# VH-VL binders against Active breakpoint cluster region-related protein (ABR), part 25

Target 1, 199 residues: Active breakpoint cluster region-related protein (ABR), of Bos taurus (Bovine) (a6qns3r647to845)
Amino acid sequence: VKISVVTKRERSKVPYIVRQCVEEVEKRGIEEVGIYRISGVATDIQALKAVFDANNKDILLMLSDMDINAIAGTLKLYFRELPEPLLTDRLYPAFMEGIALSDPAAKENCMMHLLRSLPDPNLITFLFLLEHLKRVAEKEPVNKMSLHNLATVFGPTLLRPSEVESKAHLTSAADIWSHDVMAQVQVLLYYLQHPPISF
Key: E = the ipSAE of ESMFold2; O = the ipSAE of OpenDDE; V2 = 0.75 times the mean of E and O plus 0.25 times the DockQ between their complexes.

## First folded at step 16 (VH-VL; framework fv_ramucirumab)

Design b3 (from a5 with heavy chain R54S; at its last look DockQ between E and O 0.64; V2 from the best seeds 0.00; counts 0 for: pae O 5.4 > 2)
Fold by ESMFold2, look of step 16:
Structure b3 (fold): chain C 199 residues (1-199), chain A 122 residues (1-122), chain B 107 residues (1-107)
Amino acid sequence: as target 1 above (199 residues)
Amino acid sequence: EVQLVQSGGGLVKPGGSLRLSCAASGFTFSDYYMNWVRQAPGKGLEWVSYISYSGSYTDYADSVKGRFTISRDNAKNSLYLQMNSLRAEDTAVYYCARELVLSGYYDAFDIWGQGTMVTVSS
Amino acid sequence: DIQMTQSPSSVSASIGDRVTITCRASQSISSYLNWYQQKPGKAPKLLIYAASSLQSGVPSRFSGSGSGTYFTLTISSLQAEDFAVYFCQQYYSTPYTFGGGTKVDIK
């Protein structure tokens, strides 16, 4: 279901599934080697997702007992299965064009303007995830996850071409998807390296 | 200097209406969520409402829902609270507050207006 | 709605005393809790955000701790300007709710 519907229903700026998965990763997963890169057990991921979808009271018990790679996988699944990518279909071409700009001042202006063009639930949830991924990367000496590794995992998940465009390019998709995937990674990497908010 | 300057309070009869205003200066108003918080005389604080960056998203305490409307005009750096069908229990000092929403982890009312008194009495 | 229960409702203390104020949430709010100070006739002032992070310009004698359902605000050595009412506030979900307040007064 759309992220704006979820945040309105929950009366929260960030979806509960996002907050809970991130909280658990920060508690037990920050030093896990390959966190977000290592696949969790698929049946565990689907089970946890189903419990969140049902708003089941068992969520907290499942989180405390579940393998942390399955919790990380649940977060990735949530974003992958959104009806529209977190950074939206409408802005996808603009993100692709913006990241290709060569002038650093023009690029910064464009990329920050694009963030402010997102609907509020999308923007605030994206900033929440960015801050989390920055904290994960700060522990790279232990968990072996660089900013680039995290951008590789999350870039294509958060910023992807529309369903129509994806179907149109299935034949010979490797080169097309590889080019777009690299740009998708670079967009997320840009925001991880140039955080839009500071204290 | 970052400021929120309030106006529009006063005495009204039950069932009446008032509109509160909050004028912002010294910061980029459209970068912040804005809130109304009230405090009945000698009592604690009660959150009333918020409005998002552009005004597209709002929420209200149940006690005021359907009677109060929060709005903003980013071109005028101004926040408003339209209060209709006022009741005696709405009597309070009303504060506007800037909400710092940085990354979804950090959300606090970091700048407050001076407050304006609303008295609802027959 | 998330209820915030604050205790004590008042405390009498002398300059130099350590003062501890407690706030309990009716459900887990993680670390999504703020502390405010309010002096008579004034608007509240933010002291602590995210349960334990000190707001810029707030003296280091103020500290916050806790997560989940139990939180504390501590003033390590009370000063004359610290006599005020203190409120906790959750921002986990709306309605954003405040504790009932703790008046810190001169003994």
Scores: ipSAE 0.678, ipTM 0.862, lowest interface PAE 2.0, mean pLDDT 90
Fold by OpenDDE, look of step 16:
Structure b3 (fold): chain C 199 residues (1-199), chain A 122 residues (1-122), chain B 107 residues (1-107)
Amino acid sequence: as target 1 above (199 residues)
Amino acid sequence: EVQLVQSGGGLVKPGGSLRLSCAASGFTFSDYYMNWVRQAPGKGLEWVSYISYSGSYTDYADSVKGRFTISRDNAKNSLYLQMNSLRAEDTAVYYCARELVLSGYYDAFDIWGQGTMVTVSS
Amino acid sequence: DIQMTQSPSSVSASIGDRVTITCRASQSISSYLNWYQQKPGKAPKLLIYAASSLQSGVPSRFSGSGSGTYFTLTISSLQAEDFAVYFCQQYYSTPYTFGGGTKVDIK
């Protein structure tokens, strides 16, 4: 389900699943070594996702007993399963272009403009996630997750080409770590390292 | 100075219509969610409606849904509330309020208009 | 909808007194709670956001605490300018809802 539909249905600015997963990670997982990098048990992740999808009233109880890596995995899975990536298909080429700009001032202007071009639910959720990831990175000495590590984990999930674009890039992709993946990581890293858009 | 200045309101008969306005100054209007909150005489506060940065998204309390319309003109730094099919229970002081977006997305109404009295009476 | 139950509805106190107001949510709202002060004929004023964060310019005698379903606003030493009505407000989800208010009167 599209994020704009979810937020409308839930009457919230950020999807409930995102808010609850983030809250649990910050509550008891923020100092876990390799948080978001270490994979949770697939069956646990699927079970938790299903409970969220069903809007089960036992969600909070289930979260309190769930492995933190499964909760972290559920958050990643949610963004990955969005019918449209959080940063949208429409803006994918523009993000790729913006991050490649060599002039710092031009890059800043472009990247900030792109954020303002996101649909409101997408932007708000993205900024919410960024703030969370920054807090996670603050615990790097303990959890060993730097901003770069987190960008590597989430970058390709949040910023993805459309199916059509993906097929077009496959013809030129020869490396396991393609130019596109590197750019996706750099886009997220950029926003993690810079102040959020001024409001 | 950051401020919201309201206008409109007054006395109207049941079934009538009014339009409230709220003019913003001292800040980048388009960077904030805007809200309407009302307060019946001698009563508590009731959230009425919000509108997103660009106006693309709105929401309403069930008590006013289908009758009230929130809108904004960012070029004019203005917020509006169109109130149709007014009822006696809509009688209240109406406030416009800026919704502050904080780190971690804790929001609050940090700037308020001075309020506008709306009286619905036969 | 999330119901906010505020107590007491009114309290009489003297200058220098410690005053505590409570707010209960019908369901967990994490820390998505604000406190406002309202004086007669005036718009509400933000005091506390995110349950415990003091708004800029608000005296340190005001403090907020709590999470989940139970929250408190405390005035450590009541001053003359603090006689007013206080409201809690959740922003966990729409519709945003307020407590019924607490009137702090002079004893």
Scores: ipSAE 0.024, ipTM 0.588, lowest interface PAE 5.4, mean pLDDT 90
ESMFold2 (binder alone), look of step 16: mean pLDDT 93; pTM 0.945

Design b4 (from a5 with heavy chain G104A; at its last look DockQ between E and O 0.73; V2 from the best seeds 0.00; counts 0 for: pae O 7.4 > 2)
Fold by OpenDDE, look of step 16:
Structure b4 (fold): chain C 199 residues (1-199), chain A 122 residues (1-122), chain B 107 residues (1-107)
Amino acid sequence: as target 1 above (199 residues)
Amino acid sequence: EVQLVQSGGGLVKPGGSLRLSCAASGFTFSDYYMNWVRQAPGKGLEWVSYISYRGSYTDYADSVKGRFTISRDNAKNSLYLQMNSLRAEDTAVYYCARELVLSAYYDAFDIWGQGTMVTVSS
Amino acid sequence: DIQMTQSPSSVSASIGDRVTITCRASQSISSYLNWYQQKPGKAPKLLIYAASSLQSGVPSRFSGSGSGTYFTLTISSLQAEDFAVYFCQQYYSTPYTFGGGTKVDIK
């Protein structure tokens, strides 16, 4: 289900699953070594995801007892399973172009423009996630997760080419694919390092 | 100076319609969610509606859903609330409010209009 | 809908007093809670956002705390200009809901 549909249904700016997973990670997982990098048990992740999908009333209880890596995995899985990547298929080429700009000012302008070009639910959820990841990275001395590490984990998940483009990339040279992955990581890293909104 | 200036409102009979306006200045209007909040005389605050940056998404309190329509014209830096089928219980001071999206998940109404009184009475 | 319950509904205090206002949510709202001050005939003014963050320009005598379902607004030393009505507001989900308000009066 598209994130816009979910947020409308839930009458929230950020999907409930995202909010709850993030909240739980921050409660008891933020200092966990390798949080978001270490994979949770697949069956646990699937079970938790299913509970969210079913809008089960026992979600909170389940979360409280679930392995933190499974919760973290559920969050990643959610974004990965979105019918459209969080940063959208439409803007994928533009993000790739923007992050490749050599001029810092041009890059900033482009990247901020792209950010503002996101659908509102996507943008809000992305910003929500960014702030969470920043908080996680603040605990790097303990959890060993830098902004770069987190960008590596989430970048390719949040920013993905369309199926058509994906197939095109799969047929391309390994170095090109690697470049794309790197760019995806760099896009997320950029936003992690550059506050998108000044207050 | 960042400000919201409201206009419209007044006295209307039950079943009537009013349109409220809120003019924004001093900030990039399209960068903010906008809200309407009302306050019945001597009562507390009640959220009425919000509209997203570009107007793509809106939401309403159940009490006004189907009767009120929030809209915005970013080119005019203006927020609107079309109120139809007004009821006596809609009598209130209506405020437009800028929603400051703090890190996307910490939102607050940091800028308010001066308020506009809407009185629905036979 | 999330119900916000403030207590007390009113409090009489003197200048210099410590005043504490509580807000309870019918369900957990994490830290998605704001506090506003409203004076007669005026629009509300944001005091605290995200449960505990002080809005720019707000005196440091105001503070917020809490998470989940229980929140507090504290005025460490009440000043003359602080006599007003205070509201909590959740933004965990729509509809956004406000507490019933707490009127701080002069004793």
Scores: ipSAE 0.017, ipTM 0.591, lowest interface PAE 7.4, mean pLDDT 90
Fold by ESMFold2, look of step 16:
Structure b4 (fold): chain C 199 residues (1-199), chain A 122 residues (1-122), chain B 107 residues (1-107)
Amino acid sequence: as target 1 above (199 residues)
Amino acid sequence: EVQLVQSGGGLVKPGGSLRLSCAASGFTFSDYYMNWVRQAPGKGLEWVSYISYRGSYTDYADSVKGRFTISRDNAKNSLYLQMNSLRAEDTAVYYCARELVLSAYYDAFDIWGQGTMVTVSS
Amino acid sequence: DIQMTQSPSSVSASIGDRVTITCRASQSISSYLNWYQQKPGKAPKLLIYAASSLQSGVPSRFSGSGSGTYFTLTISSLQAEDFAVYFCQQYYSTPYTFGGGTKVDIK
């Protein structure tokens, strides 16, 4: 279901599943080698997603006992399955054009304007995730996750073309598709390296 | 100088209406969520409502929902609270407050107006 | 709705004393808690955000701690200017709710 519907229903700025998964990773996953890169067990991920979907009282118990890579995988799955990508498909062409700008001042102005163009729930959830990923990267000497590693995991997950554009890319040459993926990674890497100061 | 200057308080009879105003200066008003918070005489603080950066998202305390309407005019750097169907229990000092949202981790009312008194009595 | 229970309701202390104020949430709010100071006839002033982060310009004698359901505000060495009412506030979800307040009087 669309993120703006979830945040309104929950009366919070960030979806509960996002807050709970991030909180658990910060408690016991920040030093996990390969966090977010290593796949968790798929049946654990589906089980946890099911209890979140049902708003089951078992959530907190499952979180405390579950493999942290499955919790990280549940968070990734949530963003992947959103009907609208977190950074929206409407802004996808603008993000692709903005990241390609060569003048650093023009790029910064464009990229910050694009963030301000997101719906508020999308923006606030993105800033929450961005802050978390920066904290993960601060522990790179232990967890082996650089900013680039995290951008590779989350870039294509959070920023993707519409279904119509995706079908066109399916018929395109592989090198055209790989240019889009590289740009998606660069967009997220840009925000990890140039975090916004205030909104 | 960052400040919020309030106006529009007063005495009104039950069932009446009143419109509160809050004028912002010294900062980019459209970059912030805005809130109303009230405090009955000698009592604690009660959150009333918020409005998002551009007014697309609002929420209200249950005690005022359907009677109060929060709004903003970013071109005029102004926040408003339209209060209808007023009751004696709405009597309070009303504060406007700027909400700094850096992320969901860091979210607080960092700048407050001076407050204005609303008295609802026969 | 998340209820915030604050204790004590009042405390009298001497200059230089350590004062501790507690705030309990009716459900876990993680670290999504702020502390405010309010002097008579004035608007509240932000002291602490995110349970433990000190707002700019606030003296370091103020500190906050806690997570989940139990939180504290500590004034390590009370000063004359610290007499006021102190409120906690959760921002985990709306309606945002405040504790009932703690009045700190200088003896």
Scores: ipSAE 0.593, ipTM 0.847, lowest interface PAE 2.4, mean pLDDT 90
ESMFold2 (binder alone), look of step 16: mean pLDDT 93; pTM 0.937

Design b5 (from a5 with heavy chain D31S L102R; at its last look DockQ between E and O 0.61; V2 from the best seeds 0.00; counts 0 for: pae O 4.6 > 2)
Fold by ESMFold2, look of step 16:
Structure b5 (fold): chain C 199 residues (1-199), chain A 122 residues (1-122), chain B 107 residues (1-107)
Amino acid sequence: as target 1 above (199 residues)
Amino acid sequence: EVQLVQSGGGLVKPGGSLRLSCAASGFTFSSYYMNWVRQAPGKGLEWVSYISYRGSYTDYADSVKGRFTISRDNAKNSLYLQMNSLRAEDTAVYYCARELVRSGYYDAFDIWGQGTMVTVSS
Amino acid sequence: DIQMTQSPSSVSASIGDRVTITCRASQSISSYLNWYQQKPGKAPKLLIYAASSLQSGVPSRFSGSGSGTYFTLTISSLQAEDFAVYFCQQYYSTPYTFGGGTKVDIK
């Protein structure tokens, strides 16, 4: 279900699953070595995701007892399974073109304009996640997660072509999908290194 | 200096209309969700409404839904509350408020306007 | 809607006393709770956000704690300028709701 539908239904600016997983990682995962890089147990991740989807009130108890890598994995799974990626299908070609620009001033203008083109629920959720990931990276001496590590994990998760576009690419040369993954990482890395201060 | 300066308000009869204004300065207004909060004389605080960055998403307290409209003009750094079909129970000091962060990480109100009185009587 | 219940409604205390104000939510709100101070004729002032985070410029004698449905604001050593009404507010979901307030009188 789309971000805008979820946030309106929940009467929350950012989906509860995002808020709650981030809160738990902030509480007891910020110093976890390899947080977001290390996979949690798949059955725990699916169970937690199902509880969020059912809007179950017991979710806070489940969060408190669950392995933190499973909670981090649930957040990643949520974004991966969105019917439309957080940065949207519509803007995907523009993000790919924008990150490839050579002139730094043109790139900055383009990348900030792309943020302004997102629906407001997508934008605030993206900014929420960026703030969290920056905090994680500030603890790199302990958790071993750099901005680049986090961009590698979340880039392809947040920015991907539509299902129709992906199917077309799979029938073409393998180098196209490899270039896309590297560019997806660079887009997120760009925003982690250049946090938007006005839009 | 970060400021919210309010205008509008006053005395209106039941069923009347009024528009409140809130002028922002010292920060990038378009990067924040904005809120209205009211306080009836001698009473507690009641959240009224918020509006998203570009105004495409809004939410309202049930008591005002359908009667009040929140809006913004980012070119003028201004927030508005159009109040229609006013009732005696709408009598309150109305505050505009900015959220602490633009990212939704904390929905706390760190900057408030000075407040303006709306009195619905007669 | 999430109802927020504050207690006590009023307290009188001497300068230097410890004052504790409680706030209960009608359902779990995680740590999504703010505390505000309001002096007569003024707009509210943010003291604490996210249950326990102290806002910039707020004296360290103010502290917040709690999660779920039960929260406290503590003033460790009451000062003359702390005469005010204190409100909790949840931001788990809209409508954002406030507690009924606690009036702190210094005597």
Scores: ipSAE 0.711, ipTM 0.866, lowest interface PAE 1.5, mean pLDDT 90
Fold by OpenDDE, look of step 16:
Structure b5 (fold): chain C 199 residues (1-199), chain A 122 residues (1-122), chain B 107 residues (1-107)
Amino acid sequence: as target 1 above (199 residues)
Amino acid sequence: EVQLVQSGGGLVKPGGSLRLSCAASGFTFSSYYMNWVRQAPGKGLEWVSYISYRGSYTDYADSVKGRFTISRDNAKNSLYLQMNSLRAEDTAVYYCARELVRSGYYDAFDIWGQGTMVTVSS
Amino acid sequence: DIQMTQSPSSVSASIGDRVTITCRASQSISSYLNWYQQKPGKAPKLLIYAASSLQSGVPSRFSGSGSGTYFTLTISSLQAEDFAVYFCQQYYSTPYTFGGGTKVDIK
């Protein structure tokens, strides 16, 4: 389900699953070594995701007892399973171009414009996530998760090519694909290291 | 100075229509969600509607859904509330309010208009 | 919809008194709660956001606490300008809802 549909249905600006997972991580997982890098149990992640999808009343009870890595995994899974990546298919080529700009001023203008070009629910959710990841990185001495590590974990999940573009990349050299993954990570890292946007 | 200045309102008969306006100054208007909140005489506050940065998304209280329309013109730094099919229970002071977003969180109404009285009476 | 129950509805106090207002949510709203002050004939003024964060320019005698379903606003030492009506408001989800208000008047 598209993020715009979920937020409308829930009458919330950020999806409930995103807010609840982030809250639990910050409550009891922010100092966990390797948070978001360490994989949770797949069956636990799927079970928790299913409860969210069903809008089950037992969601909060499950969250309180669930392994923190499974909760973190559920957040990642949610973004991966979006029918459209959070940063959208449409803007993928533009993000790749923007992050590759050599002039700092041009890069800043381009990257800021791209954020303003996102649909409102996408942008708001993205900014919500960025702030959370910054807080996680503040605990790097304990949890060993730097901004770069977090960008590596979430970058390819939040910014992905369309299926058509993905197939096109499969026909190209393996080096090109690797370059794209690096660019995806660099895009997220850029926004993690720069102040919030102004419209 | 950051401020919201309201206009419109007045006396109208049941079934009538009114349009409220809210002019923003001193800040980047398009960077904020905008809201309408109303307060019946001697009563508490009731949220009415919100509109997103560029007007792509809106929501309404069930009590006004289908009758009220929130809109904005960012080029004019203006917020509007079109009120149709007005009822006696719609009688209230209406406030426009800026919704602040800090650190990616949806935040509070930090700037308010001065309010506009709407009276629906036969 | 999330219901916000505010108590007391009114309180009489003297200058220098400690005043505590409570707000209860019908379901957990995490820390998505704001407090406002409203004086007669004026628009509400933001005091506290995110349950416990003091708005810029608001005196330090105001403080907020709580999470989940139970919240409090405290005025440590009531001043003459603090006689007003106070409201809590949740922004966890729409429709945004307010408490019924608490009138703080002079004893």
Scores: ipSAE 0.025, ipTM 0.626, lowest interface PAE 4.6, mean pLDDT 91
ESMFold2 (binder alone), look of step 16: mean pLDDT 92; pTM 0.944

## First folded at step 17 (VH-VL; framework fv_ramucirumab)

Design c1 (from b1 with light chain Y91S; at its last look DockQ between E and O 0.83; V2 from the best seeds 0.00; counts 0 for: pae E 3.3 > 2)
Fold by ESMFold2, look of step 17:
Structure c1 (fold): chain C 199 residues (1-199), chain A 122 residues (1-122), chain B 107 residues (1-107)
Amino acid sequence: as target 1 above (199 residues)
Amino acid sequence: EVQLVQSGGGLVKPGGSLRLSCAASGFTFSSYYMNWVRQAPGKGLEWVSYISYRGSYTDYADSVKGRFTISRDNAKNSLYLQMNSLRAEDTAVYYCARELVLSGYYDAFDIWGQGTMVTVSS
Amino acid sequence: DIQMTQSPSSVSASIGDRVTITCRASQSISSYLNWYQQKPGKAPKLLIYAASSLQSGVPSRFSGSGSGTYFTLTISSLQAEDFAVYFCQQSYSTPYTFGGGTKVDIK
């Protein structure tokens, strides 16, 4: 279900599943070595996702007792299962072109313009996630997660080509695919390193 | 100087209509969610409505839903509240407020207009 | 809707006193709790956002704490300009709701 529909139903600007998973990671996952990189148990992730989907009264109890890597995995799963990536497949080519710009001032102007082009719920959810990931990276000496590590995990998850483009690249050239993955990581890393001031 | 300057308001009979305006200056208006908050005389604060950056998404308190319409014109740096089918219970000072978005994601209201009085009376 | 219960409804205090105001939410609101000051005839002024973060330009004698359902605002040493009404507000979900207010009066 699209983020705009979820946020309307929930009367919130950021989906409940995103807010709850982030809050729990901030409470007890900030010092977890490899948070977001280490895979949680798949059955735990699916169970937690099902409890969120059912709006079960046990959500808060389950969150408090669940392995933190499963909670991190649930957040990643939510973004992977969106019908459209958070940064949208419509803007994917523009993000790829923008991150390739060589002039720093032109790149900054282009990248901030692209953020403004996102639907409002997508933008505010993305900014919420960015601030969380920056806080995780501030504890890198303990959790071993740099901004680059987090961008590697989340870049391809949040910024993906359409299914049509994905199939074309798989059948055509692995080198183009490797370039796209590198660029997806660089887009997210750019925003982690260059906090938006105007948009 | 970041500021919100309100205009409109006044006395209107029950069932009437009124449009409030809020003019923004000193900041990039289109980068902020905007809100209306009201306060009945001698009483507490009640949130009325918000509107998203580009105006595509809105929400309302149940007490005003279907009667009030929030809107914005980013080219004019202006926020509006169209109030229809007014009731005595809508009598209040109405404030426009800017949302503190990028600082902490906690939807606090960091800049307020000066307020304007709306009186709905027989 | 999330109810915000604020106490006390009023307090009489002298300059230099420590004043504590509490706010309870009817369900968990995480840290989505804001505090405002309002003087007679004026718009509210943001003091604290995200439960404990001090807004720029607000004196350090103001502090906030809490998470979940229980929150406090503390004025460590009351000054003449602090006599006002104080409101808590949840921003966890709409409708954003305010506490009933706490009037801080001169003793």
Scores: ipSAE 0.450, ipTM 0.786, lowest interface PAE 3.3, mean pLDDT 88
Fold by OpenDDE, look of step 17:
Structure c1 (fold): chain C 199 residues (1-199), chain A 122 residues (1-122), chain B 107 residues (1-107)
Amino acid sequence: as target 1 above (199 residues)
Amino acid sequence: EVQLVQSGGGLVKPGGSLRLSCAASGFTFSSYYMNWVRQAPGKGLEWVSYISYRGSYTDYADSVKGRFTISRDNAKNSLYLQMNSLRAEDTAVYYCARELVLSGYYDAFDIWGQGTMVTVSS
Amino acid sequence: DIQMTQSPSSVSASIGDRVTITCRASQSISSYLNWYQQKPGKAPKLLIYAASSLQSGVPSRFSGSGSGTYFTLTISSLQAEDFAVYFCQQSYSTPYTFGGGTKVDIK
């Protein structure tokens, strides 16, 4: 289900699942070594995701007893399973081009323009996530998760090519695919390293 | 200086219409969700409506749904509230309010207009 | 809808007094709770956001605490300019709802 549909249904700016997972991670997982990098138990992640999808009243109870890596995994899974990536299919080529710009001023202008081009619910959710990841990275001395590490984890999840483009990449050289993945990481890293300004 | 300046309002008969305006200055208007909040004389605050950055998404209190329309013109740094089918219970001071940029988790109304009185009376 | 119950509705206090206002939500709103000050004929002014974050420019004598369903606003030492009406507001989900307000008067 699209973010725009979920937020409308929930009458919130950011999806409930995103808010709850983030809150729980910051409550008891933000100093966990390898948070978001270490995989939770798959069955736990699926169970938690299913409870969110069903809008079960036991969500909060389940969260309180759930392994923090499973909660972190559920957040990642949510973004991965979106029918459209958070940064949209439409803008994927433009992000790839923007991040590759060599002139810093041109890059900044392009990346900020692309940020403004996101649908409103996507944008507010993305900004919400960015701030959370920055707070996680602030605990790097303890949790060992740098901005780069977090960008590596979330970059390919939040910015993905369309199915058509994805299939095209599968037929391309491994080096090209690797470059695309690196670009996805760099896009997220860019927004993590640059303070939110007017958009 | 960051500010919101309101205009419009006044006296109208039941069933009538009014349009409120709110002019923003001192900040990037399109980077903020905007809201309308009203306050009946001697009463508390009531949220009326919000509109997203570019106006793609809106929401309303049940009390005004179907009668009020929130809109914005980012090129003019302006917020609007079209009020139709006005009722006596809509009598209130109406405020436009900027929603604080999400920093961390949470938002709030950090900048307010000066308010505009709307009186619905026969 | 989320109901916000604010108490007391009014309080009489003297300069220098400690004043505490409470706000209860009908369901958990995490820390999505804001406090406003309103003086007669003026728009509300943001004091606290995210339950405990002090808005820029607001005196440190104001503080907020709480999470879930119970919240408090505290004025550690009441000043002359603090006599006003105070409102809590949840920003957890729409419709956004306010408490009924607390009038702080001079004793």
Scores: ipSAE 0.864, ipTM 0.929, lowest interface PAE 0.6, mean pLDDT 94
ESMFold2 (binder alone), look of step 17: mean pLDDT 92; pTM 0.948

